# VH-VL binders against p19838r805to892, part 27

Target 1, 88 residues: p19838r805to892
Amino acid sequence: QGDMKQLAEDVKLQLYKLLEIPDPDKNWATLAQKLGLGILNNAFRLSPAPSKTLMDNYEVSGGTVRELVEALRQMGYTEAIEVIQAAS
Short names: E, the ipSAE of ESMFold2; O, the ipSAE of OpenDDE; V2, 0.75 times the mean of E and O plus 0.25 times the DockQ between their complexes.

## First folded at step 20 (VH-VL; framework fv_iscalimab)

Design u5 (at its last look DockQ between E and O 0.83; V2 from the best seeds 0.75)
Fold by OpenDDE, look of step 20:
Structure u5 (fold): chain C 88 residues (1-88), chain A 120 residues (1-120), chain B 112 residues (1-112)
Amino acid sequence: as target 1 above (88 residues)
Amino acid sequence: QVQLVESGGGVVQPGRSLRLSCAASGFTFSSYAMYWVRQAPGKGLEWVAVIWYDGSKKYHADSVKGRFTISRDNSKITLYLQMNSLRTEDTAVYYCARQPWSGSDAFDIWGQGTLVTVSS
Amino acid sequence: DIVMTQSPLSLTVTPGEPASISCRSSQSLLHSNGFNYLDWYLQKPGQSPQVLISYGSDRASGVPDRFSGSGSGTDFTLKISRVEAEDVGVYYCMQALQRPYTFGPGTKVDIR
């Protein structure tokens, strides 16, 4: 059922901040697409916290930290990957 | 109650410096990317600069690079624009604005603007 | 830089009649994430700009439903179904796909 629960809350908060930036190539919407949740982007956008909503849905769907890191890698988002790895 | 208020504008001679401030209130300032946009008299809008929520990154338009510097002090809930080597073409009303969702949405809050006039 | 254009640059509308403003970008504003990074702003006389539309078609909070945005890629349109006196001002489109963000030249809307 995924291993997203392994990420500490403070790590998730850091990720939310990194995904909420004026950079379309490195934002939550692009991550959602990489994770196969892009069809929900309009719904995420309408939420009070798109990054959190994305991550919550990803976790509920059985997403893994491994796949998350891979998606971030495809985005070239090294800083986000480092946040996750530093917590491991 | 969300508000942005610019200040620091005035009349200066070419080559001089001026620092603009934008005081924010009514929202969590440190959660938003902030922008400067200017408008020459009778002209359109021009993007000037952006700064990340934590000030970690900032970018400037080519027209002001090397002369203007955007910065912020989240403890003071204030955005700044340091303008050096001012030119007559820098004459404009300078607006500060915030961007919701940290870069996804449009600029939803704007200040009233502060006029900068550069003339000899 | 992405070049933004608008047409017409000015129009005069009779109250109650519709208005349409076109915005064009020199390159597609449709990102692979599915969003069009195109905003519409209105600057009323003597006021600061205010957002009308984001992501090409999303009406901002508090914006009357008589305003609508459409289009994708390089061609966008702002429509006002029934123009009112309070709609007078200059309308700007802006691309937010890449820096530097660039605005259209603006379209001045007046009431007849």
Scores: ipSAE 0.853, ipTM 0.940, lowest interface PAE 0.5, mean pLDDT 95
Fold by ESMFold2, look of step 20:
Structure u5 (fold): chain C 88 residues (1-88), chain A 120 residues (1-120), chain B 112 residues (1-112)
Amino acid sequence: as target 1 above (88 residues)
Amino acid sequence: QVQLVESGGGVVQPGRSLRLSCAASGFTFSSYAMYWVRQAPGKGLEWVAVIWYDGSKKYHADSVKGRFTISRDNSKITLYLQMNSLRTEDTAVYYCARQPWSGSDAFDIWGQGTLVTVSS
Amino acid sequence: DIVMTQSPLSLTVTPGEPASISCRSSQSLLHSNGFNYLDWYLQKPGQSPQVLISYGSDRASGVPDRFSGSGSGTDFTLKISRVEAEDVGVYYCMQALQRPYTFGPGTKVDIR
């Protein structure tokens, strides 16, 4: 289960930058909450790379690109969705 | 090491313009959102503006909207504040500050500030 | 705009004694992602501000453990368990939940 390995590394790097902006509605912590990983947000924050740590945990947990896109849609994060969809 | 240095402050008459610069060093400038924060003499801190790491988004406080413009040149590793139509209430020390690109930290590095005095 | 208030606006503390500063916001700073978007800064005399605490309670790198932040939502407290001479200055809270980011009026801390 899970298909996050289908995302190219350069797409993931773009996503990390988009999730590491000072906008609480469009950051990695809110994405984590939408993906059901919010309980880990303090651990993510304390890591050297919160967005990568979140995305790695999501991938290991069997996360899918479809669920990722839906979470981003719920956040209203159109630019992040476009990065994923333009790479398809 | 990591350093922010403001320059361009001075004494000007109301209605004039100034351009502030903030030279950055010791970190990857293009990975950070950058801010201007000001402090009127003997007063508290007031957020002025923010610019995203790539310059794609800019936001200004209502008190300066339409008069001040934040900008950056990542190739010159410099943040700017263009201040037009200056008013006496703009008199302040202006600080530049960085926000970590992770969004997990507050303003972790501040410059020492540059004084702008607007007086007749 | 989110209005930030602080109390007291000034206090004088005997060295070695605790100090407590209250910060209140006009709306909750607790985001659905679980974080409180409330920071504390210290501006020592003649210096630029420096971060003490992020997210209501997270001490910044190099900040002594005698500083602690607590609270959630609209009410936050900065405590100094034992005030030292280098703690003199003005303490500001700031909300980073939404633009414009707004600071409290500051609390001037002096030693008697």
Scores: ipSAE 0.585, ipTM 0.877, lowest interface PAE 1.5, mean pLDDT 91
ESMFold2 (binder alone), look of step 20: mean pLDDT 93; pTM 0.943

## First folded at step 22 (VH-VL; framework fv_iscalimab)

Design v1 (at its last look DockQ between E and O 0.74; V2 from the best seeds 0.76)
Fold by OpenDDE, look of step 22:
Structure v1 (fold): chain C 88 residues (1-88), chain A 119 residues (1-119), chain B 112 residues (1-112)
Amino acid sequence: as target 1 above (88 residues)
Amino acid sequence: QVQLVESGGGVVQPGRSLRLSCAASGFTFSDYAMYWVRQAPGKGLEWVAVIWYDGSKKYHADSVKGRFTISRDNSKITLYLQMNSLRTEDTAVYYCARQWSGSDAFDIWGQGTLVTVSS
Amino acid sequence: DIVMTQSPLSLTVTPGEPASISCRSSQSLLHSNGFNYLDWYLQKPGQSPQVLISYGSDRASGVPDRFSGSGSGTDFTLKISRVEAEDVGVYYCMQALKRPYTFGPGTKVDIR
């Protein structure tokens, strides 16, 4: 059972932008892989906003904020983690 | 209509400075990473610099590092390239280009502005 | 820096015939996320570059299906199934895996 709905919309918007930066090590595709959604990367890529599509699918699949933070930690994406933690 | 328009090019002597501008229109400028790419006359393309959507990070090619500075003013919907200590080898057409996602290609380019550095 | 090479550097093709351009990188462009960070651009005479292919094989919006990109790792190929007059120009591959981004030297395509 996911708790992604606990994240405010403005926090999600900030995350979307952070996951669209020109850094393959810190983008939505790498995050998707860490979250076990890498098989959907081709589908995400074809969407107008891949990071948003990823996050939406993660939420629907029952993802948790804790697991999201852990994935971002594995990516070394401290800035993204801080955005989430600041809202908690 | 989505458009990028470069300006500020011209003829300058070595050691001088020049500032290029790239005016964006037809899209939400602050959502895109922006790039400068140059092309010497009759030569290929060379990556020059990139700046994050919010200007928080920027990177430059070694060939221009310490001399060129990319910047942006999202309130003016404009990208800039400050060029100091110009050299003859900096002579080129300078293009600005946008990138939506960090994985996407440069889908929109300006028409370019010519910079000529000569004695 | 990642070094990009292309072959041939120029070719002349009869209209309606196919064309093939090779691009190689000094290191693999395949990221652990599963994507190849390789773009193809076309610069027509007197114009700015325009994107043809991204991620090694994704055609950009508006690009005819006669263009196709293939390959992975260090070897990539751009194919034109039936060359038309409007395809004349210089084709560049570019790696976007690591900064600085680097371009191939370009391949000039003309029609006979």
Scores: ipSAE 0.850, ipTM 0.943, lowest interface PAE 0.5, mean pLDDT 95
Fold by ESMFold2, look of step 22:
Formats: structure tokens, sequence, C-alpha cells
Structure v1 (fold): chain C 88 residues (1-88), chain A 119 residues (1-119), chain B 112 residues (1-112)
């Protein structure tokens, strides 16, 4: 069971933007790898909105905000962590 | 219709300044990282600078660092390149470009504006 | 800086025949997320560049399937299965793994 519903829509929209910057270390593909979803990266790439598709998949699969924050910490993505923690 | 239009190019003498503008339309400008890329006449492409979607981070090529500044005004839907201390080797067509969403590629380019630096 | 090279630098092709362009990088472009950060662009005469391929092999919207990209790490290839007159121009590879982003020198493709 996940708790991604705790994140407001505005927070999720901010995260999508943060995950689509031109930085391979801080993008949706690397987040997917850290969340154990890296095998799906080709499917995410083919979607019209890769970051949203990743985050939707993570949420419906029961992903947690705690695991999301830990993945972002492993990426060194403090800006993204702060966006989430301001909403929690 | 998605479009980028550069302006502000011209002929200037070495040591002078020039500001380029890139007007965007047809997409949500504040969602995208933006770039400047230049091409000297008859030569290849050279990356000049990048700016994050919110302006929070800027990076410049070493050849222009300290002289050129990329900036953006999301309320005016415009990207800028301030070019100071111009040199003859800065002579080029300057393109603005948009990051392809979720990738590292540039999917939309302007038509370019020519900057000529000569005595 | 990551140095990008291309071969050949110039290619003349009979219409309808295949073409192949190589791009090499001075270090691996393969990221731990599984993707190669290598893009291909075409600049037609008198035009601005347009993207053809991202991630080494992912065709951009509207790019015909006669264009294909392959390769990984340091060696990449762009293939055109049947060259058409509209394919004339200069083809550039670019790495976007590390700043400064760098382009190859370009491969000029002409029709015989």
Amino acid sequence: as target 1 above (88 residues)
Amino acid sequence: QVQLVESGGGVVQPGRSLRLSCAASGFTFSDYAMYWVRQAPGKGLEWVAVIWYDGSKKYHADSVKGRFTISRDNSKITLYLQMNSLRTEDTAVYYCARQWSGSDAFDIWGQGTLVTVSS
Amino acid sequence: DIVMTQSPLSLTVTPGEPASISCRSSQSLLHSNGFNYLDWYLQKPGQSPQVLISYGSDRASGVPDRFSGSGSGTDFTLKISRVEAEDVGVYYCMQALKRPYTFGPGTKVDIR
C-alpha cells in the first residue's frame, strides 16, 4: 500500500518539471532506476510524458513517499526532496 | 504553432556589446530548459549556454564564460543572451533551442540571427 | 571535454541507395540509467538544425523510419536505408552526457 495520494497535485506537477531537466543524473530515467522500475525505462521513454508516466506507475504499484525521497536522496536531488517535504 | 524567433543580431565592432532575444510561442515556455547554439559561417555547431526552466541554473561554454550571460523572463516568454566584450571569433549565426521534453535533445530551433564582429 | 568525431566527413550518394555515418566519442556516453546520451541532427541547406534521433536510437516525431540509429558507449551509427533528395545536408552527432555539450564536426551528405 502506498501513500502517494498525500502529495498535492501542485507538488506532483513540480516534480514532473524537475525530472525533465537536461541532467542525466537528475532525470526521470535515473529516478526509475533508483525506484526499481528501470526495466520499464523504454516504455517510459516512448510515452508522451515520461516523468508523469513513471510517477503514475509508481503510485498505482503502491509506491511510498518515503521510498521516493530516499531515491531522490541517492540522486543528490535536494531541490526535489524539498518540494516533497514542504507538502508532507 | 510552436515557434522560436531570434532577434538582435547585427554588425558590431570588437569590444562592443549586443543582446539577443528569442521570442517563444505555441508552448508553455516555463516548462522547458532553453539553449543557445551558434554556428560560425561555413562551420559546425557549438553549444553556447543552457538555462533551466525556472532560471535557477545557468551554464556557459568556456569560450564565452564571463562575457556572455544567458537569461530568461518567463512572464515575457523570452530567452536572452547578453554578449559583452565581443570578439571576431564570436561571429556566427546564433540559434535558440528548446529541450525535448524528458530528453537531452533539442526538438525546436529558431531560424537564427547573424552576429558579425569585425573592425 | 568529450571529443566527438564523425566519419566520413563527406558522402555522395546515388538516390535510393543506403548511407551510413559513424560517430565516436572520447568517453562512454552510456549512463547507469541504461541510456546512451547521443543525439543526431540534420541541417538541410539554408535551414536550422532539426533533431532526428535521441538516446542513440529513438526517432523524433515526424522522422521517417528510413532513418535509424544504433550503437552504444563510444561508437554510434546513423543509417539511411534509402537516401532521398530531401536528405541532403549536414548530419551532426552531439553528446549530452556532460557539460560542455559537444557536437561532432558534421558529415555532409550530397546526392550524385
Scores: ipSAE 0.678, ipTM 0.903, lowest interface PAE 1.1, mean pLDDT 92
ESMFold2 (binder alone), look of step 22: mean pLDDT 93; pTM 0.942

Design v2 (at its last look DockQ between E and O 0.76; V2 from the best seeds 0.77)
Fold by ESMFold2, look of step 22:
Structure v2 (fold): chain C 88 residues (1-88), chain A 119 residues (1-119), chain B 112 residues (1-112)
Amino acid sequence: as target 1 above (88 residues)
Amino acid sequence: QVQLVESGGGVVQPGRSLRLSCAASGFTFSDYAMYWVRQAPGKGLEWVAVIWYDGSKKYHADSVKGRFTISRDNSKITLYLQMNSLRTEDTAVYYCARQWSGSDAFDIWGQGTLVTVSS
Amino acid sequence: DIVMTQSPLSLTVTPGEPASISCRSSQSLLHSNGFNYLDWYLQKPGQSPQVLISYGSDRASGVPDRFSGSGSGTDFTLKISRVEAEDVGVYYCMQHLKRPYTFGPGTKVDIR
């Protein structure tokens, strides 16, 4: 059962930008891999907004904010974690 | 519709400074990382610098680190390259380029501006 | 730094015939996220570079399907199935897995 609706829309928009920086270790494709959605990475890449497409897929799959934060921690992505936690 | 236009190139003596500008149009500039790439006459391409969409991080090639500074002004929709302590080996056409949405390839390039460093 | 090499450094092709360009990297360009961080660019005479292929195999918007990219890890190939006059120029591969981002030396393609 997911709780991604608890994140405000402006928080999600900040996350999309953070996940589209030119750093392979800190992008949407690596986040997808950490969230168990890596098999969908080619489909995400072909979408007009890969980070949003990933996040929407994660949400409808029942993803939680807690597991999102843990995936970002495994990536060492402190800036993204801070955006989520500051909005809590 | 998407366009990048460089300006500010010219002929200068070694040790002098120049500032290059790259004016963007036709896209939301503040969503994209931006790059400078240069090409010495008759030579290949060399990455020079990258700046994050919000200017929060900047990285430069070792050949220019400490002398060149990439920057951006998102309110003016413009990318900059401040080039100090110019050397003859900095002679090149300088291109600005945009990160491709969703891949970070360089999908839009400017026409380039020539910098010649010569006595 | 990741060193990129290309072969051949130049070729001349009869119009309508295929061309093939090899690119090799000194380190694997395959990231654990499943993508190869390898692009191909074409610089036509007197023009700025333009992207042809991203991630080893994805054609950029507006690029004809006569261009195809393949390979993984350290060995990549760009193929042009039927070379046309508009394909003349210098082809560069480029890695963006690690800074500094590096280009191959270029392959000049010309028509007889």
Scores: ipSAE 0.696, ipTM 0.902, lowest interface PAE 1.0, mean pLDDT 92
Fold by OpenDDE, look of step 22:
Structure v2 (fold): chain C 88 residues (1-88), chain A 119 residues (1-119), chain B 112 residues (1-112)
Amino acid sequence: as target 1 above (88 residues)
Amino acid sequence: QVQLVESGGGVVQPGRSLRLSCAASGFTFSDYAMYWVRQAPGKGLEWVAVIWYDGSKKYHADSVKGRFTISRDNSKITLYLQMNSLRTEDTAVYYCARQWSGSDAFDIWGQGTLVTVSS
Amino acid sequence: DIVMTQSPLSLTVTPGEPASISCRSSQSLLHSNGFNYLDWYLQKPGQSPQVLISYGSDRASGVPDRFSGSGSGTDFTLKISRVEAEDVGVYYCMQHLKRPYTFGPGTKVDIR
């Protein structure tokens, strides 16, 4: 099972904002694809906060912090990784 | 009510400077990337600059790079455009606009402020 | 830079008749994440631009269903099923896949 509950709420909030920036290579939609949730991107984009919706679904599906960091690494999103690691 | 209001436009001579402001209201300003877009009289739209929600990153069009600087003060809920070394071709209506998510369109625009650069 | 083109540059339509505007990009706007980074905007006379379509095909909030966007990659189309007087203005496509963001030259739509 996942361990996303170990991430503090303030860390999640920071990640939400980082995933909403105007960079297609470093946004929530690209992250969703890396996490295997890309098929839900059409649903996410219709939500008020796509990055939050993605993260919530990832958590519910049993996602892990390790896999999240690996996905962000594949995206080259160093800043997002640092936010997670600083809280660990 | 969500609103963006530009100000600071006017008539200036070439080589002079001008600073535009965009006052935001009705939403959490610090959650949005902000943009400047301009339109020369009778012409189309041209992207000018973007600034991240926290001001950590900013980018400018080549046509204004080195002369214009986008900035923001989230405590004042205001977006700025510092315009130096103005040229006649900078004459345009300048719009500010917001973007929530990086994939979203510019859903709110100001009414625009006219900048006229002439001798 | 990504170059955007539109056709036609102007058209006059009889009220109630359909209209179609084409937008093309010099390179594909389809990202690997599955989204097309193409917007449509309308600027009515004397007003600021307003968004009509995002992601190439998503109608913005409050936009009538007579407006529709289609296409992918380098070719996009905006359709108005039944043109009304309030649809008069200049329509622009815009790519935001890469900076600098670039607009099409605009298509002026008038009523006959």
Scores: ipSAE 0.856, ipTM 0.946, lowest interface PAE 0.5, mean pLDDT 95
ESMFold2 (binder alone), look of step 22: mean pLDDT 92; pTM 0.932

Design v3 (at its last read DockQ between E and O 0.93; V2 from the best seeds 0.91)
Fold by OpenDDE, fold request of step 27:
Formats: structure tokens, sequence, C-alpha cells
Structure v3 (fold): chain C 88 residues (1-88), chain A 119 residues (1-119), chain B 112 residues (1-112)
């Protein structure tokens, strides 16, 4: 039901990096919160790549690119949105 | 083995310049934000600067703004700190450190390099 | 800037006895994402700092379980259940919530 699999792997890799920056307002944990997956943050932080684990879980849960972009927009993360839009 | 190795420290006179290097190994350097942290002799720790994984953004402590510049060359797997207009209060051991996303902590530190600014 | 304070500034403990260090921030370090952006570092004599605790209570890899972090918001505590000789050094708390990142003044821990 989700369409996250339509994002190219290189786009996802770019997003992973953008979400692992030292900015709490624009990191994977905040994105998880925006996506309704914040309750899993304690689990994500234990993974070797929290941003990837988050994105994988989001995809499996049926997440959509549209809602991802909206969440990033709420975070004011223009750079991440641009990465996604450039690939579309 | 994950490792950071600082170099370039030494004794310089006030007003002079010095460039520190931090050679990284054992991890994908270009995936991590990096820090400089310094410690004056017998004093505590002071954050100096941070640079994004791709060098697109960098920030400096007010105490060094306009004088110090953090940079990186991912092709050389090296972090730099250009220090200009050095002052005696810049005397410190300078550490490079790695940011870890899973903790947002400085999880890897180098051994440090001593910079002494003295007349 | 967020001001970090620690108490006490020095502590001498008998080996095997517990130790407790307090850290306070001038602003809440609890982010809306649910994490407290507070780290504890230990700098042993003649060594580089090393992370002990992140997010207020998350013990770093390789850190003995005798170390524990607690607290939320503006008040945090690092506890050592049974101090050992290798625990001697200066302990720093640091806020990682926003730049500039700021450290506490450090707490020097020694043993009798």
Amino acid sequence: as target 1 above (88 residues)
Amino acid sequence: QVQLVESGGGVVQPGRSLRLSCAASGFTFSDYAMYWVRQAPGKGLEWVAVIWYDGSKKYHADSVKGRFTISRDNSKITLYLQMNSLRTEDTAVYYCARHWSGSDAFDIWGQGTLVTVSS
Amino acid sequence: DIVMTQSPLSLTVTPGEPASISCRSSQSLLHSNGFNYLDWYLQKPGQSPQVLISYGSDRASGVPDRFSGSGSGTDFTLKISRVEAEDVGVYYCMQALKRPYTFGPGTKVDIR
C-alpha cells in the first residue's frame, strides 16, 4: 500500500545521511516522531544506522513518499525534500 | 579499528597561524559529522567547531569565530582546523571527534595535539 | 548558551563504594523527539575523553554496568555503583541539544 519502494536506493542513501546530522530538529528521531514512529526511537538508536532502520520500518508499515515529504516539511528540512523531489 | 589521529600542533607566537589535521581510519569518514574540541592545560573541555558530513555546513564557537575554520577533505579522509590570529588563550590540546547518530555523542576521539601560543 | 553545572567538583571515594555526580542545565535538554540530549564523558589521567552515557541514560558500548545515568529535563545524575581504580579521572556532562555545545566544568574523581 505504500510507495516507498519507488524511491531509488541512491536517494535513500542521501536521505540517510541527511537524517544522521547533529541537529535534533532535523534528524531521524524527529522524523520518526513526525511519522508516528517515535515510540520506536529507543529501538532505532540501537541500530547501526538509525535513519535506515527508521526508513525501513516506515516502508514496511505502508508509509508513502507523500507523507514522508510532509513530515520533512513540518521539520523544515528543505534539503531532504529536495533530494526526494529531484528524483521524482 | 576506528581511529582518529591529530597532527600539526606545536609552539607558535601570538598572531601566527597553524593548521591542524585529523586523519580518520576504520570507518566511512564521509558519512559522519566531525568536531574539534579543545582543552586548555588543567582546564575543562570546550567545543570548538562542527562540520557536516559533506562539509556543506560548519559552525564555530564564538571564541574562535573569524579566526578558526573547520574543513574537511573526504577524498583524503582528513579533517582540518585552520587557526589564524592565534592568541595565548588558544593554548590547548585539540581533539578531533566523531559524531554518532545513534547517540548524538562524540563517540570517537583522537589522542589530541598540543598547540602552545606563547611569546 | 546553555550553561552546564556539576556537583560536586571533586570527589574522593573509597574503592568499592558508590559515587554520584549531579549535572544541571540552564535549559531543558528534553527534545520533542523524546530524547534528553545529555552526555557523560570520562577523561582518565593522560588520556582523551571517552563517552560513558548518551541521551541521559544510554550506556555506551563497552561501558561497565556499574555506570548509570538518570534524569530528565534539567537535572541529571551519573552514578557509579562500585568505584574502581580505573574510574579515576574527570567526568564531564555535555549538552548536545544545540550549538554551541557546552560542557560542565567537570568533576574530578579520585580514590583513597
Scores: ipSAE 0.928, ipTM 0.965, lowest interface PAE 0.4, mean pLDDT 97
Fold by ESMFold2, last read:
Structure v3 (fold): chain C 88 residues (1-88), chain A 119 residues (1-119), chain B 112 residues (1-112)
Amino acid sequence: as target 1 above (88 residues)
Amino acid sequence: QVQLVESGGGVVQPGRSLRLSCAASGFTFSDYAMYWVRQAPGKGLEWVAVIWYDGSKKYHADSVKGRFTISRDNSKITLYLQMNSLRTEDTAVYYCARHWSGSDAFDIWGQGTLVTVSS
Amino acid sequence: DIVMTQSPLSLTVTPGEPASISCRSSQSLLHSNGFNYLDWYLQKPGQSPQVLISYGSDRASGVPDRFSGSGSGTDFTLKISRVEAEDVGVYYCMQALKRPYTFGPGTKVDIR
C-alpha cells in the first residue's frame, strides 16, 4: 500500500521541474529506471508532462516515499531529496 | 505560437563587449532550461551555454568560459548572453534554443542574431 | 569531450531517391536509463536548425515518415527514403549525453 499522498502537491510540482533538467543522470528517465519503471520510458517520453506521468504511475502502483528517496539517493540527487525531507 | 527571438547582434571590435537577448513567447518560460548555440559563417554548430529553468545552474563551453555568461530574467521572459573580451573567432550567428524534457532535444530555435568581431 | 563525426560530408541526390547519413561518436551515447542521447537536426538554407530525430530514432512532431533514424551506442544512421526539394540543407547529429554538447560537422544534402 503506497503513501505518496503524504507528499504535498507543491512538493510534487517542485520534483517535476527538478526531473526535467537537461542532465541524463538526474532526469525522469533515470528515476523511472531506478524505481523499476524503466520499461515505461518509451511511453513517458510521449507524454506532454513526462515527470508527472512517471510520478502518477508510481503512485497508483503503490509506490512509497521511502523508495522514492532511495532512488534519488542512488542518482546522487541531493537537492531533490532535500525538497521531500524539508516538507516532512 | 511558441517563439524565440534573438536580438543585440552587431559589429564590434576585438576586446569589446556585447549583450544578446532572446525574447520568448507562447510558452511558460520559467519551466524550461535554455541554450545558446552559435554558428560561424560557413561552419557548423557549436553549443555555447545552458541555463536551468530557475537560473540556479549555468554551464559554458570551454571556448567561452570566463568571458561569456548566460543568464535569464523569468519576470521579463528573456534569456541573455553577456559576451565580454570578444575575439574574432566569436564571429557567428547566435541562436537561443529551448530544452524539451520529453525528447531531451533543442526543440525550438530562434532565428539567430549575427555577431561580427572585426579588427 | 565526445567527438562526433559524419559521413559523407556532402551528398547530391536525384529527387525521389534515398539518402543515408552516418554519424559516429567517440563514446557510447547509450545511458543506463535505456536512451541513446543522439539528436538529428536539419538546417535548411537561410533557416535556423530544427530537430528531426531524438533518442536516435524518435521522429519529432511534424517530421514526415520518410525520415528515419537508427543505431545505438556509437553508430547512428539517418535515412531519407525519398528526397524532396524541401529536404535540401545541412544535417547535423548531436550528442546530449555529456557537456559539452557536441555536434557532428554536418552533411550537406543537395538535389540535382
Scores: ipSAE 0.882, ipTM 0.952, lowest interface PAE 0.5, mean pLDDT 95
ESMFold2, look of step 22: ipSAE 0.866; ipTM 0.947
ESMFold2 (binder alone), look of step 22: mean pLDDT 92; pTM 0.937
OpenDDE, look of step 22: ipSAE 0.874; ipTM 0.947
ESMFold2, look of step 24: ipSAE 0.865; ipTM 0.946
ESMFold2 (binder alone), look of step 24: mean pLDDT 92; pTM 0.936
OpenDDE, look of step 24: ipSAE 0.869; ipTM 0.946
ESMFold2, fold request of step 27: ipSAE 0.872, 0.867, 0.879; ipTM 0.949, 0.947, 0.951
ESMFold2 (binder alone), fold request of step 27: mean pLDDT 92, 92, 92; pTM 0.932, 0.928, 0.932
OpenDDE, fold request of step 27: ipSAE 0.923, 0.913; ipTM 0.962, 0.959
ESMFold2, last read: ipSAE 0.863, 0.878; ipTM 0.945, 0.950
ESMFold2 (binder alone), last read: mean pLDDT 92, 92, 92; pTM 0.930, 0.931, 0.932
OpenDDE, last read: ipSAE 0.923, 0.914, 0.919; ipTM 0.962, 0.959, 0.961

